# VH-VL binders against q9nrl2r1430to1533: the designs that were tried, part 312

Target 1, 104 residues: q9nrl2r1430to1533
Amino acid sequence: GGVHELSAFEQLVVELVRHDDSWPFLKLVSKIQVPDYYDIIKKPIALNIIREKVNKCEYKLASEFIDDIELMFSNCFEYNPRNTSEAKAGTRLQAFFHIQAQKL
Short names: E, the ipSAE of ESMFold2; O, the ipSAE of OpenDDE; V2, 0.75 times the mean of E and O plus 0.25 times the DockQ between their complexes.

## First folded at step 22 (VH-VL)

Design gg2 (framework fv_erenumab; at its last look DockQ between E and O 0.77; V2 from the best seeds 0.76)
Fold by ESMFold2, look of step 22:
Structure gg2 (fold): chain C 104 residues (1-104), chain A 121 residues (1-121), chain B 110 residues (1-110)
Amino acid sequence: as target 1 above (104 residues)
Amino acid sequence: QVQLVESGGGVVQPGRSLRLSCAASGFTFSSYAMHWVRQAPGKGLEWVAVISYSGKDKYSVDSVKGRFTISRDNSKNTLFLQMNSLRAEDTAVYYCARKPSYSRATAFDPWGQGTTVTVSS
Amino acid sequence: QSVLTQPPSVSAAPGQKVTISCSGSSSNIGNEHVSWYQQLPGTAPKLLIYENNKRPSGIPDRFSGSKSGTSTTLGITGLQTGDEADYYCATWDDSLDAYVFGGGTKLTVL
């Protein structure tokens, strides 16, 4: 909720976006590119949407921000088999997120 | 072993219809989104349409929207393209192609050998 | 008129290296994985490179791919006469909501 916490969310989102494994998560999956996606994933979320919510101060609690980030990874693992490049990127980015969240 | 075989091409007059088929073998057809891609004589490749693995969701490029309909019969491992109101600019070799259904997959493998559609008076 | 720009032709001698460029934008190559296809005369396209730099099984390592910013490059070393073909880059384009292909590059081995 406070100014320090909002700056921490902003800093963390920037670090996630800069990470090499962010490519599956930058924007929502296109329903034309992947026509089956929204039959399976009912709560879609991506880094650009999370970034917008931080900019608009829509996160009242740190737990709400963390929940959206974890939802993003959960969607990736639900949709993509574990041997895919998308799931492997998700595993690495999630590990990075856990480290960065501890340091803020 | 994995194989896609198109059929149903031919020579037709403008305004007529054709139905293309693509027979799939050597893989679990119902686990893949399927696509049509075309190539006009002497020209490059143009993506035409996609259908979800269940057949529930279908999309096509604007130039054929309302005229072409992609469909599939998973019990027969067959993909279709119904082409209505054909125009001279629809003259092309039509390929069916497979793409993995992962959230960011963009590559087509394999392709069929194609079926030729010629729209001419 | 192609959203992905390739040179129309390129040539090199047998045994040499050639590169084929493909230039796009942030709505396509900049944010999406790129693939490359070989089309031998009278045949269907064949996948050479996927996910920017990966080779499917059966593609020799003398074919390589790279991506930098909004551009991608296909490299072919140890050039053979059997490599004469048209080569296409491809990716997804977010602004068009469509898969897009480059205009193609004819490779001649002289």
Scores: ipSAE 0.727, ipTM 0.895, lowest interface PAE 1.0, mean pLDDT 92
Fold by OpenDDE, look of step 22:
Structure gg2 (fold): chain C 104 residues (1-104), chain A 121 residues (1-121), chain B 110 residues (1-110)
Amino acid sequence: as target 1 above (104 residues)
Amino acid sequence: QVQLVESGGGVVQPGRSLRLSCAASGFTFSSYAMHWVRQAPGKGLEWVAVISYSGKDKYSVDSVKGRFTISRDNSKNTLFLQMNSLRAEDTAVYYCARKPSYSRATAFDPWGQGTTVTVSS
Amino acid sequence: QSVLTQPPSVSAAPGQKVTISCSGSSSNIGNEHVSWYQQLPGTAPKLLIYENNKRPSGIPDRFSGSKSGTSTTLGITGLQTGDEADYYCATWDDSLDAYVFGGGTKLTVL
């Protein structure tokens, strides 16, 4: 990955964060808010963590970046039933991501 | 019908202990996280503690840490709040409330009728 | 002193509409769903609105909720004498890592 690729990752993260359906994904789930979350989800991740990794140039390949984003959605769908607002938001945001990721 | 019934409240002196109970019925108790919320006389609502569906994970507000312990017995559909080293500021009606486990921002529903704890010299 | 700010009281005549505001910040209402509770005199709180604008079963459509930015509003139309109660907004606060309530609003039906 070069400077151009890094900029693409940064821009995509910005777009995800600004999306109306980003609210479940902005930061890691609180242990107090959802006390059993980490009993189920073993690889937690959120947009703020992904943004930090982008800023630190930890993604050498687009596939690595995409994998983390997909993990984020996978966690959401693993924990949240389909009829929850979180899952519905995740579905819409993931669809948006898939469209934007075609530019990578 | 979904129902929560608190008990165990009373009048105690500072430094003493009380144990509150909340009996649940009308739903699968072991599938829900449970909470305690209190309300001081003439005041608003204050979140106190939460326990996960299994009882493995439990947390409380800072003002009661080290003094209050939330627990549950799923075989008896009962929620507990052990209150030690009680203070005057702990005086309140204590409510148990249900919240779904698999949701980040669900609301409390239902609430018990509450049990009154009075800490006074 | 509450994390969420509500007016201490509101009043209106039967049949009228009232609104109760709840003001927070980006660490709570700004990023989280809001719920509203009704507490009749001498009773326990009752869920009135959840996820900003949804009504539980049994709650009449006279009650409505809306959210914008870091604030939320409870609306009550066709005010009835039985609506006289305290109303509380509630949500999660990321900075405090806790569930938070508004200070409560006393609704008086004139």
Scores: ipSAE 0.790, ipTM 0.923, lowest interface PAE 0.6, mean pLDDT 95
ESMFold2 (binder alone), look of step 22: mean pLDDT 93; pTM 0.944

Design gg3 (framework fv_erenumab; at its last look DockQ between E and O 0.90; V2 from the best seeds 0.77)
Fold by ESMFold2, look of step 22:
Structure gg3 (fold): chain C 104 residues (1-104), chain A 121 residues (1-121), chain B 110 residues (1-110)
Amino acid sequence: as target 1 above (104 residues)
Amino acid sequence: QVQLVESGGGVVQPGRSLRLSCAASGFTFSSYAMHWVRQAPGKGLEWVAVISYSGKDKYSVDSVKGRFTISRDNSKNTLFLQMNSLRAEDTAVYYCARKPSYSRATAFDPWGQGTTVTVSS
Amino acid sequence: QSVLTQPPSVSAAPGQKVTISCSGSSSNIGNELVSWYQQLPGTAPKLLIYENNKRPSGIPDRFSGSKSGTSTTLGITGLQTGDEADYYCATWDDSLDAYVFGGGTKLTVL
């Protein structure tokens, strides 16, 4: 889309990054920290990558942007048991995202 | 119960090699990433290396990169650290430690009792 | 020196309370989960606290953990002489691509 849509994506990404529960999602999971992660998660994505794609105007449709954000949460829930701090942060941040995304 | 037991430490001259072993029992060894952590005399703890549950991915701290190689034999529930070109700075107690592979949290549990490596000229 | 800063020592009488601080940065404590370890003299470290404030089975509730910003704190109440040990905070550091431990705090119960 247009300039309005791109600025909305940037604003939403900034809000996600500033949220207290963004800590598991800021950057791609380190292979050194979690060496088996990429055996399980085949389509990795994180907020810094999504933000860069917004800055490079790589999202042509709002659905593409939403799909990357939802993929980020889906990866979290696939990799992490639901009782972990990471999964709980994902649940809360996803709920925040769904509210903010209604404004797109 | 879950147990880790290190062996293979000793006194060696600089430039020589040692191979440390860590025998695991009481858990499914092949389901966990495994680590080495060392502690120089009178000093704190230093993370050394990690190996993925399958043994495919291996990483080590820069100070030992190219000299130390972590490995595992899942059929024997054993973790190894091959230590080449040893230096006086490598003198330490070496611990093996387990970390759940499904968490990004730093939660080393359990630790072995440690094995002492002394590199003396 | 470690990127995680702890006081080198603390002391208190039996039955008292102490806290041990651990200060880091946004590349570690600020964006990662923290753990704490007890190392009794001549022994291996033992996990006391994980995920900032959770206790593994077998750790009494007089040990507690908290995190605020880029700092974390281990609390110990009802001090016993058996609590004399070195205590280490630990976390992941994204800038170093390594797990990091604090320099350690020696607790003396006197």
Scores: ipSAE 0.670, ipTM 0.876, lowest interface PAE 0.9, mean pLDDT 92
Fold by OpenDDE, look of step 22:
Structure gg3 (fold): chain C 104 residues (1-104), chain A 121 residues (1-121), chain B 110 residues (1-110)
Amino acid sequence: as target 1 above (104 residues)
Amino acid sequence: QVQLVESGGGVVQPGRSLRLSCAASGFTFSSYAMHWVRQAPGKGLEWVAVISYSGKDKYSVDSVKGRFTISRDNSKNTLFLQMNSLRAEDTAVYYCARKPSYSRATAFDPWGQGTTVTVSS
Amino acid sequence: QSVLTQPPSVSAAPGQKVTISCSGSSSNIGNELVSWYQQLPGTAPKLLIYENNKRPSGIPDRFSGSKSGTSTTLGITGLQTGDEADYYCATWDDSLDAYVFGGGTKLTVL
């Protein structure tokens, strides 16, 4: 993998956040809202965390950035049944991400 | 038939304690997070507390923190709310409610019939 | 006073359609799924709509839910006398880290 400009990651995160299907992914799942979430999901992540990592230049490779995004979706599909609104939103957002990621 | 039945309500003076119970039947109780929601006379609904399926994680609204404790006994299919240092503003019908598993969505189903708590001098 | 704002009351004649609005913000309705509850006089609340627009088993299709932006709407068609009740919207609020309810709407069937 190669090093990509910080602006490319920033722009992609902005586009993900602005997407209509980003609502399940904007912040970490609340322990109060879903008390059993962290019994299942061991590596929680969200777009706000990924954005922070981008801002701190923690991603040296595009693959690292992509891995975190994919982890975010993986967590969603692991916890949420396919017929849930969260999973459906995740499916659409992931498809969008895959298209945008080709530009990296 | 999925059913929740609350009990333990009554009339008490301020500063006293009550323990509410909620008996669950018709479903695998230990698989669900359980909630308490209350409704003051002539008022709306207010979320009070939640407990995870295992009982390991407990949370409550700020207004009852330090005074109310939610707990459960999965072997007896029972949910509890220990209410200490009761205040007049705690006067309400208290409902236990089930939240469907594996969902972030707010959906309480079913609700118990409620038990009435009156705090008065 | 409630985090979610509902009209205090609505009314209509039997057979008509009514809508009940519920307004929130980006920290709740804007980014979360909403539910609606029916509370008949002297009874416990009952789940009416979940995940914005889904009906539990036993709820007739004359009840509907929709969401747009930071607001949600409950629709009731073919109004019946038995629909006279209080209706509450509910969702999660990220800023408060708590479940929140609307103030409730009293529906009167004329």
Scores: ipSAE 0.792, ipTM 0.925, lowest interface PAE 0.6, mean pLDDT 95
ESMFold2 (binder alone), look of step 22: mean pLDDT 94; pTM 0.951

Design gg4 (framework fv_erenumab; at its last look DockQ between E and O 0.72; V2 from the best seeds 0.76)
Fold by ESMFold2, look of step 22:
Structure gg4 (fold): chain C 104 residues (1-104), chain A 121 residues (1-121), chain B 110 residues (1-110)
Amino acid sequence: as target 1 above (104 residues)
Amino acid sequence: QVQLVESGGGVVQPGRSLRLSCAASGFTFSRYAMHWVRQAPGKGLEWVAVISYSGKDKYSVDSVKGRFTISRDNSKNTLFLQMNSLRAEDTAVYYCARKPSYSRATAFDPWGQGTTVTVSS
Amino acid sequence: QSVLTQPPSVSAAPGQKVTISCSGSSSNIGNEFVSWYQQLPGTAPKLLIYENNKRPSGIPDRFSGSKSGTSTTLGITGLQTGDEADYYCATWDDSLDAYVFGGGTKLTVL
């Protein structure tokens, strides 16, 4: 909603991008590198897209922002088996997100 | 034993077509994305094409786009490369290779022993 | 001309150590996992190293991989004459939207 929420969303996205485990989430998965991805994941989302939506003030409620971040992690866990580097990174980044989101 | 065996190579004139096959055994073929990689005489390895595990999604390098078509028949555990409008620069050993797509950390394993395509007048 | 640069050749005596370098950029090695392949004369490539530094089963620990920044290195200790081969690094390149292989390094065991 207001200016305080927008600055908080931007701060949180910046912290997620800076985190060492952000590498699977920075931009949309390449369909050439991972040709099966878009057959399985129908609502793709990544940090660059979320950041753009924050910049354009497209989130009217904090819950909408949180839902996109959680969708990002859910996509990772749906596509990537538990033991993969992607899923492990997702687990650690999601835990970091939950800590940072408490500060809102 | 996990195996990939290529066939269908040969000597052909420029402008002609060949169809390569790769027979898979020892693993559940329909669970894996499959690739073609080629090696020109005395040269290094060049990635050519990938097909998704279902066969729905296919991609190839620009130098062969529109001329080569990757495909698969999961009921026969077979990967194909249809090679049209062959050029001298397509002369190479062609390898099929498995690379699981569920993680970026996976690698090409196994490789077939290759089939040789020679394009000459 | 590959975007991954390897020396064209290296050599060492049996029992010695050799390293093979592979240099790339942030569009490939810097942000992607690296694999290494051995190609013995007249044979298909064989996976040696995946995920930058991991060995598949059956690859002896004389073979090692490392990655730092935009470069990766294959190490081979206790050289044997059977190690004479071409060695290739490989990774994904995000700017080319393609898998890329280094130009290859010929190892000679003298």
Scores: ipSAE 0.757, ipTM 0.904, lowest interface PAE 0.7, mean pLDDT 93
Fold by OpenDDE, look of step 22:
Structure gg4 (fold): chain C 104 residues (1-104), chain A 121 residues (1-121), chain B 110 residues (1-110)
Amino acid sequence: as target 1 above (104 residues)
Amino acid sequence: QVQLVESGGGVVQPGRSLRLSCAASGFTFSRYAMHWVRQAPGKGLEWVAVISYSGKDKYSVDSVKGRFTISRDNSKNTLFLQMNSLRAEDTAVYYCARKPSYSRATAFDPWGQGTTVTVSS
Amino acid sequence: QSVLTQPPSVSAAPGQKVTISCSGSSSNIGNEFVSWYQQLPGTAPKLLIYENNKRPSGIPDRFSGSKSGTSTTLGITGLQTGDEADYYCATWDDSLDAYVFGGGTKLTVL
């Protein structure tokens, strides 16, 4: 817990960001690039937002951190059809996350 | 066959207005975001504006903000560009283009043949 | 002046291979998929490559795309006279919050 848990969150975010399949998740979707995104996704989130929350010690429980990460993937799969590059990247990154999350 | 056909171009003096239209066919128009892209004579391509599939969300490049308005009528499969306070630098061929999916990775396909707008004194 | 930098022109003889480069930055090509467009003289642009290296249906495999870092390259093998055209790269720019195009490259078939 405490400092060790925070460090674990930080490290996991770093690993997610460095992953080859992180590109759909690095920052919030642009309203101009995808103008209908926010009509569908009501709780947008991205790795940069999650990183900020980690840095600000906003996660008191590992479950809260995990929930935000899962929300990020859920948003991806809700908006993107299965055959899109975003969905495929999300599938691979989520699998990676699930393995890493076992260490928390 | 998926097709886009622009119309409404012409020659106008600075300060005047034009309304461009883009007629879509061969696909479900209401499922796609639509774009305007322009090309000045002898120059490259410049993105101008985008409108969401429903028409609820609209955005444009800074150089045309306050002057150009993108809109659509899904019941008529038509995209519009209202151009007010036209300037010489707005002189270009204007293309409508479809974004084939909602994905951020999607390119423009297809393009219309373009309609020419000339702004000169 | 364009956000994406292309050579103004390239040329080669029929049957040869040519490459057209497109150089950007971390805010565009570095983080986004790139598309390429062919514009024959007096015509509208046509999608040639999307998502860095994918070809739409109807585009022959002698056209190819590749991406590395903040740059992308269009390759054309077996050059034909009908390939003489302007070619544009395009992508999204995160810093500008806009779609951006290269300045275009004029390909001349000798």
Scores: ipSAE 0.782, ipTM 0.920, lowest interface PAE 0.6, mean pLDDT 95
ESMFold2 (binder alone), look of step 22: mean pLDDT 93; pTM 0.948

Design gg5 (framework fv_erenumab; at its last look DockQ between E and O 0.76; V2 from the best seeds 0.73)
Fold by ESMFold2, look of step 22:
Structure gg5 (fold): chain C 104 residues (1-104), chain A 121 residues (1-121), chain B 110 residues (1-110)
Amino acid sequence: as target 1 above (104 residues)
Amino acid sequence: QVQLVESGGGVVQPGRSLRLSCAASGFTFSSYAMHWVRQAPGKGLEWVAVISYSGKDKYSVDSVKGRFTISRDNSKNTLFLQMNSLRAEDTAVYYCARKPSYSRATAFDPWGQGTTVTVSS
Amino acid sequence: QSVLTQPPSVSAAPGQKVTISCSGSSSNIGNEFVSWYQQLPGTAPKLLIYENNKRPSGIPDRFSGSKSGTSTTLGITGLQTGDEADYYCQTWDDSLDAYVFGGGTKLTVL
């Protein structure tokens, strides 16, 4: 069953990337643009990294994949104040993720 | 009242050094990344350097890399720019500026009044 | 010789409307938030617009910003002689790993 689950993970990541609110999450935050980011966020993750982990079969359980996606959102909410465009995008994309995860 | 006040500018010959200071007040200095931006006479604005709120991470534009060093003393609410091996093209008004603390921030607010550095023989 | 291109000057009469353009690329304006600054003669820059179209507290709504593709525009309505200043666009550039400013636009209110 691992191949079918990996295809489902890849499809879900593609849907997240295509969502209008994916812009804060596509790549890791620039260390030069935001020099204190990695002093605060110790487990950085982004959609491009998650997609690469799917391609390399690094997820042994669906829960591990979901944990990385949820970590991505929690990093956003930890670093960015709630009133920022980043946190608002994270809230909307997280809601979309929960809907898509039910289907796959 | 949030304020940034630069000092340490002057007239120096090429190859010499200057150290700029920026005194901050009216906000929690240690909670913000700080920047230097410069403006050559009659020219536009150029970003020079950034330092993280803790002082741990420092970055600068390629044209000054290896010559300028940004630093801070959070106990004294002070930002610094050490400028070594000064060149005529470094002649400018130097501003310190604060950046909002969120991941996509690109704006600077507030700015200091600036301090003038003239590099001339 | 800025990464972001602005017209060197614009002019309009008091009470009129003016727009100031700023052109960039996909490595900057296309993917990043834009800010605009006003610099009155002999003074430090002052933030007018952030995140493409938002105004800080105290900036009147006759100043507006917009972004389309790789270009951004500052709009100023109800021009006053006190608006005579240099105006700069600013963003982050991914390929340069740096903050970049436009070359500035001198607004003359005549």
Scores: ipSAE 0.629, ipTM 0.852, lowest interface PAE 1.1, mean pLDDT 91
Fold by OpenDDE, look of step 22:
Structure gg5 (fold): chain C 104 residues (1-104), chain A 121 residues (1-121), chain B 110 residues (1-110)
Amino acid sequence: as target 1 above (104 residues)
Amino acid sequence: QVQLVESGGGVVQPGRSLRLSCAASGFTFSSYAMHWVRQAPGKGLEWVAVISYSGKDKYSVDSVKGRFTISRDNSKNTLFLQMNSLRAEDTAVYYCARKPSYSRATAFDPWGQGTTVTVSS
Amino acid sequence: QSVLTQPPSVSAAPGQKVTISCSGSSSNIGNEFVSWYQQLPGTAPKLLIYENNKRPSGIPDRFSGSKSGTSTTLGITGLQTGDEADYYCQTWDDSLDAYVFGGGTKLTVL
């Protein structure tokens, strides 16, 4: 149901945030820190934004929630070369997410 | 050999302008964000400004906003810092520095030898 | 006054080990990679450590970095006279939306 699904989304976001490899994804990239980021990434998203959307019940379907999470990872892999710490962290976190998402 | 060489420093009175240059060699200049960092005499390091690889995106520390402008000419492998309305507190050695990757990594490498700017009446 | 706090000075004899601390907060060291720089007298800073504990090519393994919580430490073993310099920690601060440096530590080789 809706309440149970919402709780599942909330719990999954909490688990993602607590993961050791969440550091690239906790919040939106700073324009000053990475000045070209938004020249490349056109749909930026982060875990704090996803958490807010969950709290506001903006996800009506699990697929919508999953799409945003996958977008977050897609952005990471689009911008960061494979050998970067961000990409490596993203790879591990995404694998974790895929396991947890099967429970949704 | 990756190298950065600053120039353009000097002694000026308050209110005057200077233009610093940083000549880059040994790497694909147009692929890297470039930074200016300064160090006042006997003091620590202070980040000043950044410019993206294309030159489209520019940011600077609040204390120099409206006065300093960072720019670059990728065809000449050169970074610039236009400094207007100079103040005594702008007195420092100015370093250009490269960000070694596109990632969120914060390290600067390498640094130029620096050019000295002295603002004094 | 610096966002990152370092001891103003440390000293040791040749051959000894020294550590330089750098203390921050959750808005910087707590969530970001830390770099360390060596600045020999009259020269430009040189990168020693990046991403908390990685050494660039050419940096000897006598130099090491570690991070725990909101603090980081630079370690130097087998201290040499040529290690006498200023050392700076550096990272990003999310709250300030800016790159931040420690106040620097002067290392004296006795």
Scores: ipSAE 0.820, ipTM 0.935, lowest interface PAE 0.5, mean pLDDT 95
ESMFold2 (binder alone), look of step 22: mean pLDDT 92; pTM 0.941

